# Designs tried in a protein design chat: VH-VL binders against o04291r164to392. Part 10

Target 1, 229 residues: o04291r164to392
Amino acid sequence: DANNPAGLLSIAEEALAEFLSKATGTAVDWVQMIGMKPGPDSIGIVAISRNCSGIAARACGLVSLEPMKVAEILKDRPSWLRDCRSVDTLSVIPAGNGGTIELIYTQMYAPTTLAAARDFWTLRYSTCLEDGSYVVCERSLTSATGGPTGPPSSNFVRAEMKPSGFLIRPCDGGGSILHIVDHVDLDAWSVPEVMRPLYESSKILAQKMTVAALRHVRQIAQETSGEVQ

## First folded at step 23 (VH-VL)

Design X04
Fold by ESMFold2, last read:
Structure X04 (fold): chain C 229 residues (1-229), chain A 121 residues (1-121), chain B 110 residues (1-110)
Amino acid sequence: as target 1 above (229 residues)
Amino acid sequence: QITLKESGPTLVKPTQTLTLTCSFSGFSLSYPGYSVGWIRQPPGKALEWLALIDWDDDKYYSTSLKTRLTISKDTSKNQVVLTMTNMDPVDTATYYCARIYSDYYDWFDPWGQGTTVTVSS
Amino acid sequence: ELVLTQPPSVSAAPGQKVTISCSGSSSNIGKNYVSWYQQLPGTAPKLLIYDKNKRPSGIPDRFSGSKSGTSATLGITGLQTGDEADYYCGTWDYSLDAVVFGGGTELTVL
């Protein structure tokens, strides 16, 4: 049974392991993003992928918010992701270990009229690690992964999210260290050649999604704490 | 499919300003993803990178030559222009333009055929 | 005083293998990969290897690239007389905010 909660937890745990290996390790061939200012008004450390399946970006930065608040903000993708049209949580399933599994349908705006907009059918897994870190990881559900079939993709190209998400480590004295990984395959081959960089550039992915998320959380933290950035 | 062509004077006098134009087709700087750069090669010598300009108008210059170089683009004409001031006989070289992938600025493909510029004595 | 250094020349017989090294630093090869270019006599350079070991269309798989630490290597197997050319490595230097090329290596097939 594709709807079996134990089967969904297995998918979630594998996604978590792969996400962590990208967030804190070298599962992706990371290179420093060119054009990032490393000085005192730096948002954090940003890397982009090279030589991997799909495209990926990673960021790490300090945020003056508690881990659960950071997770709450970032789960609300329409509030910070400019190209996000809609997020529809179709199912919420307790994981039996205190975590939660969500089945999510996301639609994106197209950056150009020359290609169809993308959508995603994903499993999102949220849990607290033993060291007090909070994690939210997400990956596409496909026939290869198992799990329930998503909504039909009429007028959209179904894109793939590879294990991605947020690792939020509490800091002594308050605040968090936020690690973000975005790893996607946007099906660039279905796009006219002149527009393909919009769908296959890791630098563009970082600018539009990964950096945007980190910047958004840091701006909210500044507004609630009164600090100046 | 993608082509670049260098144009400009083939002879200049010392102290004059060299202006070179790169005209290209098959891609555009109106969209994210690519940049155009200039590289020169003195006769019998190694390649030397000069400058690049990105689709978003970011610019980078050779450390040793940056005070003499200006790069600009006209996106509607698919042209990139390089200006080099105070030319000297040591600047005699073949000048190339090339398309560059903007994620890493190290993927030069394709190259133009080059134009040879001689600086008289 | 080159940022990237290459041997000035290498040679080998037809059918043999040759390698060409490119030595850099932590601000360039140590942070990213190296692209390799072939320049046949009287022609413009041509991209041969980019990323870790990718080849543009039309480049045979007997050309390969690798890196270790702050050095990169171009490998050519099954040498042909048509491979006689100058070979350049190039990459981005993060401290200079500039593209840097090696001095070039002249390959002779004896």
Scores: ipSAE 0.633, ipTM 0.825, lowest interface PAE 1.3, mean pLDDT 90
Fold by OpenDDE, last read:
Structure X04 (fold): chain C 229 residues (1-229), chain A 121 residues (1-121), chain B 110 residues (1-110)
Amino acid sequence: as target 1 above (229 residues)
Amino acid sequence: QITLKESGPTLVKPTQTLTLTCSFSGFSLSYPGYSVGWIRQPPGKALEWLALIDWDDDKYYSTSLKTRLTISKDTSKNQVVLTMTNMDPVDTATYYCARIYSDYYDWFDPWGQGTTVTVSS
Amino acid sequence: ELVLTQPPSVSAAPGQKVTISCSGSSSNIGKNYVSWYQQLPGTAPKLLIYDKNKRPSGIPDRFSGSKSGTSATLGITGLQTGDEADYYCGTWDYSLDAVVFGGGTELTVL
């Protein structure tokens, strides 16, 4: 059974380990994004990488919301990701350790009319860590990773999500510190050269997805509390 | 085919303002990912970066020349304009515009042929 | 003073290998890849190497780039008479928030 909990949990745990190594470690060579300087009035710390497969961006910032609330907000990608067309959760599986595994099919809008839209078939793993942090990590299921085969889509190009997600750590004074990692391979090779920046720029990824997520959470926090984030 | 071409006055008097235009083809600053920079080279001297502008209208200037420089883009015309105020004979140089296709602004390709600007009374 | 340092000149005979060094700091080469440019007499600079060791189309594999710590090196094998030119290194400096170039190296083919 391709949906056997033990097998999926193994994939999930690997994804978690890799994600954490990116979120707070140096598994990916992170460099501060030019133009995004840290400071009290900044959105947060934003970094990008070019020494990885595909494109990758990382962001870290404070949010005045509890970890679970942050997770709920960010899991709803269509609400804050402009290029997200649809998200379908095909399966929800208890991991047996208090965590949850979801098999998700995501369709994106094409950023240009000259290229086919990308879709993703991913495993999303949500769990609470021993330190009280909440983690949502996600990665593509491929022949190399194992797991069930995703739905076919003739009008889309299947892109790959490397271990990505968000780590939400509670703060002693309230709120959370949020770490976001987006690491994807959008198959830029199949796109006309003049449009490839849209598919092979980590900076663009950071702006459209990573920073967008952080801004959205902060916006919701502000609306909820009435305070400036 | 990507091309860039510099245009403007080749002779400027001291204290006057230099306005250079970079006209390019094969790419557009209306799409994310592309930038255009200006570099000058005095006769027999090294390259000196002046400024750059990207698709998001972010602008960066040489620290030493920042107060004298203004860079802007017209995406509809595929042009980038650089103005430099209070020109001095020491500003005599060949001025190049070049494309940047890097998240890190760490390389230029291709370059324009350059335009020689002489500052003299 | 120049942020990136290059030797003012190098020379070698045809067919030989030459290297041109580019030394910087933690705020530039330490964080970024170095690009290399060839400038033939009376012409505009031409990109030779970017992203540490990538070559644009049309650049022969005789040209190579490497980086270690806060220094970068351009390698030219099978030196040809046509390689006689000025060579510049460049990158972004995060401290200055600016593009920086080396002082240039004059390559003479003996």
Scores: ipSAE 0.869, ipTM 0.930, lowest interface PAE 0.5, mean pLDDT 95

## First folded at step 24 (VH-VL)

Design Y01
Fold by ESMFold2, fold request of step 25:
Structure Y01 (fold): chain C 229 residues (1-229), chain A 121 residues (1-121), chain B 110 residues (1-110)
Amino acid sequence: as target 1 above (229 residues)
Amino acid sequence: QITLKESGPTLVKPTQTLTLTCSFSGFSLSYPGYSVGWIRQPPGKALEWLALIDWDDDKYYSTSLKTRLTISKDTSKNQVVLTMTNMDPVDTATYYCARIRSDYYDWFDPWGQGTTVTVSS
Amino acid sequence: ELVLTQPPSVSAAPGQKVTISCSGSSSNIGKNYVSWYQQLPGTAPKLLIYDKNKRPSGIPDRFSGSKSGTSATLGITGLQTGDEADYYCGTWDYSLDAVVFGGGTELTVL
């Protein structure tokens, strides 16, 4: 049964393990992104992939917000991801231990008129880890993974999200350490050569998605911290 | 087919300013993902990187030559220009431009054929 | 004043294997991959190896690269007389915010 909660939880747990190995380990060959330096204006540490399937980016930074608030903000992709056209949560399934599984359809605007916009059909898994960290991880559902078939992609190219997400660790004294991994395959071969970097550059992915997310949360934290502190 | 071609004076007197133009085709700096850089090679000597300019106008210069170099681009003409001040006979070299992948700035492909500049009185 | 160090020359007979080393530091090879370039006499350099051990189209698989710590190595097997050239390593240095090249290695096929 493709809709079996036990089967979906198995997919979710595998996605979590893969995400964590990217976020805190070396499952991806990470290279420091050029142009991101430590300092007063630094948002954190940003890396991009080399030698991986698809493209990936990773960031780690401090945010003066509690983990659940950070997760709430980042789950609302249209609020911070400029190219996000829509996010539709089609199903919500309790996973036990306070965790949840969501089945999500996401549509993106195309950055060029020369290629079709991409969409995604994903499983998103939110849970607490034993160390008090909160995690939100996500991956595409495909024939290979199992799970229910998503909406048709009439005027979109169905892209693949590989295990990606947010690891949000509480800090003593308040705030969080936010780890972000974005890992996607946008089918770059389907676009003209001149446009291909928009779909296969890890640096562009980092700038448009990973860095944007971290900056957005940090801006909100600055606004709310100024009001309460 | 991606090509780059260097142009400019082949003879320059000491203390003068050298201006070189890289004209390229098959890619553009109006789109994300590419940079153009300049490298020189004195006769019989090693490659020395000079400068690069990214599609988003970020610029980087050789540490030892930074005060003498200026790089700029004209994206509508597919051109990148390097200016090097206070030329000296030790600056005699073949000057190349090359396309660079912007993600890492370590992937130079392709290179132009080079232009030889002699600095002599 | 070179940040990356290569041997000035290496030689081997046709059909044999040769390796060319490139020594750097924690601010360059220790943090990033290395590209290799071949420069045939009288010509511009040509990209040979990128991303550690990837080859552009048209480069035979007898050219290979590897990296360990702060050093990288270019390997060439089945040497041919057409392989006589200068070979350069290159990468980004994060302390200098600059591209760095090695001093070059002249390969002679005897």
Scores: ipSAE 0.612, ipTM 0.828, lowest interface PAE 1.7, mean pLDDT 90
Fold by OpenDDE, fold request of step 25:
Structure Y01 (fold): chain C 229 residues (1-229), chain A 121 residues (1-121), chain B 110 residues (1-110)
Amino acid sequence: as target 1 above (229 residues)
Amino acid sequence: QITLKESGPTLVKPTQTLTLTCSFSGFSLSYPGYSVGWIRQPPGKALEWLALIDWDDDKYYSTSLKTRLTISKDTSKNQVVLTMTNMDPVDTATYYCARIRSDYYDWFDPWGQGTTVTVSS
Amino acid sequence: ELVLTQPPSVSAAPGQKVTISCSGSSSNIGKNYVSWYQQLPGTAPKLLIYDKNKRPSGIPDRFSGSKSGTSATLGITGLQTGDEADYYCGTWDYSLDAVVFGGGTELTVL
């Protein structure tokens, strides 16, 4: 059974472990993104990598919202990710440990008319850690990972999401520390050479997705509390 | 095919301002991920980076020459312009423009053929 | 002042292997990859190696790049007379927020 809870949980736990390693900076060689200097008025610490398969970006920043609220906001990708066309949750499965597993089909807009749009078939795992942190991690389901087969990718190119997500740590004084990792393989080789940077630049990924997420959360926080983020 | 070509005066007098234009084809600075940089080389000397501009209009300059340099782009014309003020004979060099397609601005490819600028009274 | 240091010259006979070193610091080579350029007499520089060990199209595999710590190395095997040129290393320096180049190495084929 492709939807075997035990099997899916195994995939989820592996994704979580790898994501946490990336979020803490031990699994990927991160370097500060040029032009994004930390400071009082900065969005946060932004790093990128070229020492991985595909492209990867990481961001860390403070947000004046509780962890669960942050998670709810970021899970709604169409609300803040410009290139997100649709998100369909096909299954919701309790993990048995208080966590939740979701099987998700995502369609993206193409950043150029010269290439087919990308879609994703992913497992998303949400859980609370012992230290009170909340984690949402996500990865593609492939023949290599196991799991159920996703919807057909008609008129799309199936891209791969490596273990990605966000780690939200509560702060003693209120609010949260948010760590975001985006790691994807967008199959850049199928794109005309002149447009390949759109698919193989970690910096572009950071700007379009990672930093966008952080900015959106901070914006919502500001609107809710009236405080400048 | 990607090409870059430098144009401007080949002779400048001391204290005058040098204006060089880089015209390119095969890519655009309206496309994310592309940048253009300027590098010069005095006769028999090493390469010296001057400035770069990227698709997002971010600009970087050599620290030692920052006060003398201005870089700008015209995406509609596929051109990048470099201005250098208060020219001196020591600024005599071949000036190159080159494409950057790196998140780290750490490599240039391809290069223009360069234009030789002589500063002399 | 040069941020990256190269030997001023190297020489070898045809068919031999040569290496050119590029020494930097923690703010440049320590954090970033090095690119290498060949400059034949009277010509513009040509990219040989980028992202530490990648070769652009048209560059033969007898050219290679490596990196260790705060230093990088260009390797040339099967040396040919046509390889006689100046070679430069380059990268980004995070402390200076600038592109930096080495002083160049003159390669003579004996």
Scores: ipSAE 0.914, ipTM 0.952, lowest interface PAE 0.5, mean pLDDT 95
Fold by ESMFold2, fold request of step 25:
Structure Y01 (fold): chain C 229 residues (1-229), chain A 121 residues (1-121), chain B 110 residues (1-110)
Amino acid sequence: as target 1 above (229 residues)
Amino acid sequence: QITLKESGPTLVKPTQTLTLTCSFSGFSLSYPGYSVGWIRQPPGKALEWLALIDWDDDKYYSTSLKTRLTISKDTSKNQVVLTMTNMDPVDTATYYCARIRSDYYDWFDPWGQGTTVTVSS
Amino acid sequence: ELVLTQPPSVSAAPGQKVTISCSGSSSNIGKNYVSWYQQLPGTAPKLLIYDKNKRPSGIPDRFSGSKSGTSATLGITGLQTGDEADYYCGTWDYSLDAVVFGGGTELTVL
């Protein structure tokens, strides 16, 4: 059975563990992103990967919204990810611990006419941790992971999302600490060398996804509280 | 295939302003991912980084020389220009330009052949 | 004003191994990797090592790199007469917001 819930939960729990080791640990060799100085008025701390499989980015920042609201906003990927063409949730499976497993097909716009657009077939797992933190993690389903086969990738290059997501920790006194990890392999070597940085640069990944997500939720928080700048 | 070439005066008098041009081919600053930088090497001495300009027009300068340096680009011409004011005999060096990967600014590949600038009366 | 320190010279016989050190600080090597460059006599520098221990196409695997703490090391095995050159380390310094190079190491093959 391709939709075996016990098998999917096993994949989800492993993705969660791997995501957390990146978000709060050293599973990725993180370096500070150049041009992002720490400070009281910065959006947060931004790091990018070196010497890892694929490319990765991490951000950590304060947001004046409760964890569940932050998760709701960020799950709506088309609202903040400019290059996101479509998100289609094909299956929703209760995890038996109050968490939720989603099987998701995502299509992206191509940034250039020189390469095919990418798509993703992923498992997204949402759950609340014992310390009150909320987690949304996501990873590609492949023959190596197990799980059901996704839609055909006609007209797209199937990209890989390595364990990625959001860790949203409630703050004493309100609001949240948001940790974001994006870790992908966009198959950069299928692209002409002149365009390859669009698909293999951790800094561009951070700018287009990781920082964009953090900015988006912070902007909504400011609009909700009446703050504009 | 990817090439960079430095051009400009080879002799400059003290106090004058030096303007060097890096002309490159095989890559472009119209696309994200690359920067161009300048490095100098006095005769028999070590490499000294001067400045870089990124594809998105971010600029960085040597801390000790930043008040004397200006870097700019003309993307349509595939050129990067370095201006250095108040030249002094100690600035006599071979000046190189190089392509840099923008993520970390520590991946200089390839380098130009260099141009030697002598500062004397 | 050199932020990265290298020995001025090293030497070894053909076929032997040599290592070249590069010492920095927590604002540069402690936060990032180090690239290595070879400058043959009368030529422009050439990239040898990036991303800790990766090599551009055409650089043989007898060139290797490593780092520990705030120091980095270039290793060269199977030395050849053609390896006689100056070798430089380089990285980004986050305190200065600048690229920094080491002072260079002259390798002689006896």
Scores: ipSAE 0.618, ipTM 0.831, lowest interface PAE 1.7, mean pLDDT 90
Fold by ESMFold2, fold request of step 25:
Structure Y01 (fold): chain C 229 residues (1-229), chain A 121 residues (1-121), chain B 110 residues (1-110)
Amino acid sequence: as target 1 above (229 residues)
Amino acid sequence: QITLKESGPTLVKPTQTLTLTCSFSGFSLSYPGYSVGWIRQPPGKALEWLALIDWDDDKYYSTSLKTRLTISKDTSKNQVVLTMTNMDPVDTATYYCARIRSDYYDWFDPWGQGTTVTVSS
Amino acid sequence: ELVLTQPPSVSAAPGQKVTISCSGSSSNIGKNYVSWYQQLPGTAPKLLIYDKNKRPSGIPDRFSGSKSGTSATLGITGLQTGDEADYYCGTWDYSLDAVVFGGGTELTVL
């Protein structure tokens, strides 16, 4: 009953609302990340979660690229996410409101040989908001959410992506304000205790995904504009 | 399963440099997520944090003592070394090392048994 | 050392309850959670409470933690003679870029 557009749009819009409440609000108990020094070398504001289900990180920074270009870069996860092994877009569905729904299977490299690599089965929703912002949000499809069943995960542990993504607001005078939220449950209990920080640390999540994404976009912007980051 | 052991001199003369080694097992600093820190406790007094070193070689020091402290690690030996210069009798204390989760540096578990260092002539 | 303050001592009878306060500032407890440590006589400290109110394996639920504003509290119910120890709060201070501990509280069980 795969690819039912009305049901998928409902999942997408709920994910969007949850993502926005994390990106611009207080839905997650955000704390300042230690070890990210302010100053001219700073890429932006980085926060990490405490006491939420799973782990989360967010970043906010200025980029000298238009929103659609930022979205194009960030949707290409293998180009910037080092641990990303593969991304397969299995379905692309126009949403009835001008947005796009993608059903995506993502495999990740394992950071240790002591635990199985993670994979994800997700819905990714891209749309333009009423205020002119562009959003790309994503969440896992599970039996609890509904939607089509994903590929089997026989050699992977199926991880959960909670509503996550990118909010890209155009700036007057050009460029964008980029908000990134990553929120995942990597099933840390299935990992030996000595290695669990790799799967349950919001600081490690921020360093590997959230900060990496922002740095990548800012580096591309610097290379095209001649500005120094 | 996880253990830390402090080693070094137990008697040091004033002005000398103290070098303490924390040898640990059951975890490693070759992977992200952990750091090792040093804490001291003078006789009958409170805990005083000294320094920590993270798996990625980030280092933090007590603000009042940082000009006297150096922390380093040898990941292949599972060792962290603290050096404290210009020792004084007021530095007499039990010195502990501890494993720390790197998320917020406020999760010290476990601690070593401690080594008592006396500074006197 | 003035960063986190605790009462120097508290006492209560077996079976009673006691609380230990830890007072900080907006640069530490106001921005972060607090961990609590127990130091039994002649031993190294051990972790009691992390992430506000989480307990390591083996710590009974009669130990609890909470925070409000720039202050944190350790609660101990069903007091036992084996709880007689020094108790320390600890957290990160963002202004100092340093770990800070409280001055310690000596718990006496009478």
Scores: ipSAE 0.546, ipTM 0.807, lowest interface PAE 2.0, mean pLDDT 89

Design Y01
Fold by OpenDDE, fold request of step 25:
Structure Y01 (fold): chain C 229 residues (1-229), chain A 121 residues (1-121), chain B 110 residues (1-110)
Amino acid sequence: as target 1 above (229 residues)
Amino acid sequence: QITLKESGPTLVKPTQTLTLTCSFSGFSLSYPGYSVGWIRQPPGKALEWLALIDWDDDKYYSTSLKTRLTISKDTSKNQVVLTMTNMDPVDTATYYCARIRSDYYDWFDPWGQGTTVTVSS
Amino acid sequence: ELVLTQPPSVSAAPGQKVTISCSGSSSNIGKNYVSWYQQLPGTAPKLLIYDKNKRPSGIPDRFSGSKSGTSATLGITGLQTGDEADYYCGTWDYSLDAVVFGGGTELTVL
């Protein structure tokens, strides 16, 4: 059974471990993104990857929302990710530990007309950690990882999401510290060379996805609380 | 396929402003991920970075020359322009423009052939 | 301020291996990738190595790049007379937000 809960949980736990090692550790060689200097008016700390498979970006910032609210906002990718065409949750599985596993098919718009759009078949794992943090991590399901086969990638190029997600830690006094990691392989090889930066640049990923997410959450927080962040 | 070419005056008088144009083909600064930088080399001396501009119009300048340098891009013409004020004979050098496709601005490829600028009265 | 230091000159006979070092003045270089350029006499620099050890198309595999600690190294095997040139290392200085080049190394093929 491809939907064996135990098997999926194993994948989820591995994804969680790898994600956390990226979010707050050095599993990926992070370098501060040039032009994104930290300061009182900065969106947060933004770093991009070196020497990793695919491209990766990391951001950390404060948001004046509770962890669960932040998670709800960010899970709705179409609301803040411009290039997100559709998100279909094909399955929702209780993990047995209070967490939730979702099998998700995501379609993206192509950033250029010169290349086919990318899609993702992923397992998303949401859970609360012992310290009160809420984590949403996600990774592609492949033949190597196991799990059920996703929808056919007709007219799309199947991209791979490495363990990515959000770590939302409650902050003393209210609000949350939000850690975002985006790590993807967009299969840039088949893309015309002139457009490859759109698929090979961690900086572009940071701008289009990672920072976009953080900005969106902060915007909603401001609208909700009436406070400038 | 990718080419860059520097153009501008080859002779400048002291205190005058040098304006150099980098014309390029095979890529565009309208495409995210591309940058263009300027590097100079005095005769018999090492390479010296001057400035760069990227697709997002972010600009960076040499600290020592920042007050004298202005870099801009014209995406429609595939050109990057560098101006350097208050030229001095010590600024005599071959000036190169080059493409950057690094998230970290840490390599240049390809380079233009360079244009030699002599500052003399 | 990051300063990249190269030996002023190196020399070797054809067929031999040479290495050119590029040492950073601070630990900051440990976070950076160093690029390498070849400049033949009277010509513009040409990129040899980027992202520590990657070669652009057309650059033969006898050119290699490595990094250890605060130093980067360019390796050239099977030295040819045509390799006689100036070689420069370069990187980004995160402290100054500036590109930095080394002083250059003159390679003579004996």
Scores: ipSAE 0.907, ipTM 0.947, lowest interface PAE 0.5, mean pLDDT 95
Fold by OpenDDE, look of step 24:
Structure Y01 (fold): chain C 229 residues (1-229), chain A 121 residues (1-121), chain B 110 residues (1-110)
Amino acid sequence: as target 1 above (229 residues)
Amino acid sequence: QITLKESGPTLVKPTQTLTLTCSFSGFSLSYPGYSVGWIRQPPGKALEWLALIDWDDDKYYSTSLKTRLTISKDTSKNQVVLTMTNMDPVDTATYYCARIRSDYYDWFDPWGQGTTVTVSS
Amino acid sequence: ELVLTQPPSVSAAPGQKVTISCSGSSSNIGKNYVSWYQQLPGTAPKLLIYDKNKRPSGIPDRFSGSKSGTSATLGITGLQTGDEADYYCGTWDYSLDAVVFGGGTELTVL
């Protein structure tokens, strides 16, 4: 219920906890991604999931930008995520702890013409941690999570975002250490078998989304500072 | 539904180059997520992985045979080609190509029927 | 050359259970799941188990896979005469950046 801030906060806190356990922990069985291309993307650590619900990817790297700037950049998914069609923020709710809860409807482009495009109804929680880190975590609102129902869409297949997001820690030498976790269930079973790798591959997720995010923010950093990332 | 078939010479002379072609159907390397690998098996011996190529044109080779192996793909023809130089009688084996669906290249399914290559003078 | 170690042979009577071990290291089984293959005489290998314990379509549930540390195990219950074959384990080795197979295990049904 959108009129239940306490409930939404509870969901947000749970999402945060789970996200953090993925970002820097082993809540997901992370395995080194094979086949990283040489170049800027090779700078950092990229891991993909094994034996988890849905598909997941994790990346960690340095960025020569302040945490808040990094967060602003990455929150604008349409600017760096090619498959992102639109992001609509339906509600913005201040959290009592200084954080912000957003209810977001996201539409994606279909990666293939043989499958329906996916959309997401998510809660995004942005907050600053005690150690100065900034976190933006996001998860789907479903009947299981207890929250407001998202907008219906007849032309999209509702996908699920597991606790995902960005952990942005300030670096002593300037800039930030960025941890990205993408964890989604794209309902691959509704897709023709030949196309299912597009929906079941954590590696593809890593390349299309996780690494893309890192690459984008680094590009912006380079453009801003003139430094090579 | 998904099939792979190996083709090429069945007899090669020592020092010659072996060229094998894997023709497949039911999937495409133009679609992300698929890979094709080559495995050989000498008579009465164990399976030996040779090389693989994925949709992103990443290539991996057996360390011991790397200098002799070249793998390539023709997406438009649904073919993967493996070349192996300086063949020796010890390279006599049944050569298989197989599909990889895993992100981790840790399993093959399905396999081709294999083609037997004999290296003899 | 062989990175994964299997027993050269195992045997059991029909209806019994057999296990085939596959021993590796921290750079392969320790980091990745193991796949298992059945090779009947004169035929190409057939995938039995992938992602440690998943079965492809058509593979009966009497075939199972498990993993512990740097070792994996294939289990076959209700052994049938048709199960007489060679069995191979395989996985990716992160140190070698290569696919690796075991030496194979010959299963004889007594």
Scores: ipSAE 0.846, ipTM 0.919, lowest interface PAE 0.7, mean pLDDT 94

